Miniprotein binders against q8gw64. Designs and how they scored, part 38

Target 1, 233 residues: q8gw64
Amino acid sequence: SSSSQSLSFSSNSFSSQPESELLQALPSSKPKSPPLQLPWLIVGLGNPGKKYQGTRHNVGFEMVDALADAEGISMNTVNFKALFGKGVIGNIPIMLAKPQTFMNLSGESVGQIVSFYKIPLKQVLVVYDDLDLPFGKLRLLPKGGHGGHNGMRSIIDRLKGSRDFPRLRIGIGRPPGKMDTANFVLRQFNRQEQEELDHTFQTGLEAIRILLLEGFNKSATFVNTRKSMEQLS
Short names: E, the ipSAE of ESMFold2; O, the ipSAE of OpenDDE; V2, 0.75 times the mean of E and O plus 0.25 times the DockQ between their complexes.

## First folded at step 24 (miniprotein)

Design J98 (at its last look DockQ between E and O 0.25; V2 from the best seeds 0.59)
Fold by OpenDDE base, look of step 24:
Structure J98 (fold): chain B 233 residues (1-233), chain A 81 residues (1-81)
Amino acid sequence: as target 1 above (233 residues)
Amino acid sequence: GSEVKIVITFKIPDEDQPEMLRDIKQAFADENVDIEELTPETDKDGTVTMTFKITAPSQEAFWEALDRIYQLLEDLEKRRS
């Protein structure tokens, strides 16, 4: 009687528990609330018309045009006695303005824009020619007088004597010899001067971007320190 | 264009707030621009800081909306003076 012991192989079914990949739901980064913004006004100073194009006194217009081109802003709106464009740099609304008044009436245009858009004076950047700076040199200042500049005088007067707005000064240098200042500022740049100004405008663009995105102190450091390095070379 | 989302702030007399809100709601009822009012802040000087979140389909549409808001504000100021 051969007792055949039937070895019952108990098949242990290893139930492979599916590792539930805890898809850690990446915390849905709450869409950052849009930043609180007020419009900025960047004003270039100059005179309207072909006879003033490329003149020393119109370098503020050229800087605004260079900024408009670099940011893709169309300077096609005519209002407030200015030619202007509207755009956004990062999330900052900006207006670029070229007053189409004579230089000595620039404050009429700027005052209308500031009044309508309720622009705080700390967000009004004025770009203009400066005789007291070497040619092609930039200077950013938080405030100041008009320095004999008729456009700046007109703006200060229209802003009720306020001087507490930023200004980007573009050096045009002093008149050579005994030349009258009024005749000097109405001379066109030569080709070499224009090529140097194109580099000045690129630095000016970057300074304006830094001013908008990183604030006045960083932009002023950026602009005003480059002048010290070029005086050491 | 790319969608633009910007928060804009206006300081006005507190007594003008209800009119300004009506004017904005009427002006933008059928527009492709969303204007969300955020919590206003009342100052001790009888002014209120109104805050709007503007959502627009482009920079152009944003500026058209913003220009319209500033025009409504100017028109309100002129009616009070």
Scores: ipSAE 0.771, ipTM 0.912, lowest interface PAE 0.6, mean pLDDT 89
Fold by ESMFold2, look of step 24:
Structure J98 (fold): chain B 233 residues (1-233), chain A 81 residues (1-81)
Amino acid sequence: as target 1 above (233 residues)
Amino acid sequence: GSEVKIVITFKIPDEDQPEMLRDIKQAFADENVDIEELTPETDKDGTVTMTFKITAPSQEAFWEALDRIYQLLEDLEKRRS
């Protein structure tokens, strides 16, 4: 039978009952979608193998590797078709995944993890390369389409078409001249670009910490307006 | 120390709550994870949302217990489906 207990503050209940409303005499503050206290999943996208190491398409792998190193999280397990690590940042349990499927099958890995750990999609962050952002720029979005990115398409398809999960896009710029997009994303960063990406990754690490500890809006403000704030300083 | 304090939530069908709660408590106990608070909340759709405030001796102990719990939840879902 159901338990009869005191009203919990953490509850967010939307009533569909045809019943009279019951309210406190003086409501203090009604929470809006109280945080679900479940683990986060942070996914970095890329292609496995030496051939793809250092390519623009693998920058999501590199971002997650930087996070794992900075937080002392070991990714020594192969599970769910991913290199997979588990840890805690502050008091937040997190999982890090680098799907070892090829990019266009990333959803097989992410879907298995989400299903097994019952992860709410709002707590699935996907990190990947973005052609529509200038090189080195980060953008944190709460939802959206795949934008032509095959890994994101695979994830959205596996999550039954849901687009309702955050993404951290890492700008890789556009191909020069008449080079096509597919060839561009498989080219390696040069040394100067890799050095610039180190700074991008440090910003991404901070954005992820803020996301986990302070929420999406504060992280998005930090990340999406950062270059403009630096110019004003 | 390496202690971690975690607040974590599971959703369990009400009819399965007594068995599942016992097994969750055992999974935590086997890893020396202390349950400081347990707050059940009954939902309209026949589920119970259980929020655990726990202290684990390490993040490894926490994740070992948590993986057992998620396996129990997966097995329950397969049994019903």
Scores: ipSAE 0.649, ipTM 0.870, lowest interface PAE 1.4, mean pLDDT 83
ESMFold2 (binder alone), look of step 24: mean pLDDT 80; pTM 0.743

Design J99 (at its last look DockQ between E and O 0.28; V2 from the best seeds 0.62)
Fold by ESMFold2, look of step 24:
Structure J99 (fold): chain B 233 residues (1-233), chain A 81 residues (1-81)
Amino acid sequence: as target 1 above (233 residues)
Amino acid sequence: GSEVKIVITFKIPDEDQPEMLRDIKQAFADENVDIESLTPQTDKDGTVTMTFRITAPSQEAFWEALDRIYQLLEDLEKRRS
């Protein structure tokens, strides 16, 4: 089986930038196909509406908003059931999405984006609140389950049970006393907590830049080294 | 600014390569995106992986072209389904 190369072009090198810088963002673990150079999708999870602004469950929205602001990407477009933004970080095309479904229907939005843009799951980063991490801590994982998070469950279900996509978990801690988790995630961060989250978001921005430009392992080392030491202490 | 240099790939059926490449080139041209190089690679499943190195005048022009190209790819899938 051969191809017609009627539109082939010159043999000059592809990159005016270092090849390692560009290629570090490509998914290196995709089986059975040549390397693909495709856009990244970065999803922040939350619930739409003014009453959910500032809640723990919406910290994924806030992380993506921080990234959008830092990169000058507008999040004003509505598409794929999401507030949606598109840009380029370095030479890497990226899409930012905040699904505007309810949390438990986030997979409807993510699934539409992934299908339309043909995004490999290794290049879908989902950012969300995590009850099992201390407040303000980050952890980057290459795959995994939903951990009881309804937005992650929705995404995994829509992707036919696949768990093979990276996630950036943002620790919100556990509820105090007898407060149930559903009520806790809907409580707003207080002013002190929001100020501490600004540092967390700066670290998350750097982790995402390293992920895109240098690859998963270097980003995970950057983020999880701090997390690993804190988990052991 | 402003100008961006992007490497992007598309997977298309081998028999659709001439028509799809013409349409992709037109989508880039309509947004003043220059194609610096194009590298086809035939895959074992009857598809071609097409790698484009492009220079766009802005990230907005790049994304305008890219959105058209993804629409072309979706339309192709509907014709083949």
Scores: ipSAE 0.682, ipTM 0.881, lowest interface PAE 1.1, mean pLDDT 83
Fold by OpenDDE base, look of step 24:
Structure J99 (fold): chain B 233 residues (1-233), chain A 81 residues (1-81)
Amino acid sequence: as target 1 above (233 residues)
Amino acid sequence: GSEVKIVITFKIPDEDQPEMLRDIKQAFADENVDIESLTPQTDKDGTVTMTFRITAPSQEAFWEALDRIYQLLEDLEKRRS
């Protein structure tokens, strides 16, 4: 009598409870409107005409020309009372402008460009000569007054008193002795001053690239911490 | 030149959006510049954020296209004033 023990395989039904991953629906934060992607405007300040070329008051023009040359941007477009060039640095469209108004009317040109291209004031860099900075010294500021500079006054006035645009200040120093400021700013640089300014322009150019590609704080740190050549001698 | 591909973003009144899109399509129908309109986003203030991807064969062609878009925008603003 062979007792066949029937091994009852109890099938343990592993009830795999589906872990309902509560996909916490991340609150559908209403998609914030994409940031405005608009051109940058870089304005050099100066006076038009051969008699003002290479003068202290035209150092803003020279900085813009140095940037145009380094980026391969042709300064050949005449519009909005400016000579300007249009280009791209990385993926950022840029306009380089030299207002062809007298210095005290620079705001007329800048105001027209800003109005047409809808440029946010945070994307308007003004480059100009500054008597309160040592020669060849750069300063990048996010805002400020005109400091007695007629071109900067004209821009602020045309921008309805707004001061909330970046500025790259190029030091030209104070007039020597009892020289009148108006006569001083209209003097040409000597060869030694021009050679120092060429180094200033290279630093200024790199500061503008950093401003565009890496933002204001990095550029301001880069510029504002550098010594001038006069502080290295 | 090298191909340029840039995204431009405008903020306009929501009511201008259909006209701006028509004007751009008409202006660039036969040009070597591609203008892709991305999904517009309406803001709570009754404005719309329009986003365009411009593909151009050069920087010059890109700026010519962009200047034309800004002119269309100015002309649209003048028609409402």
Scores: ipSAE 0.792, ipTM 0.921, lowest interface PAE 0.6, mean pLDDT 89
ESMFold2 (binder alone), look of step 24: mean pLDDT 83; pTM 0.777

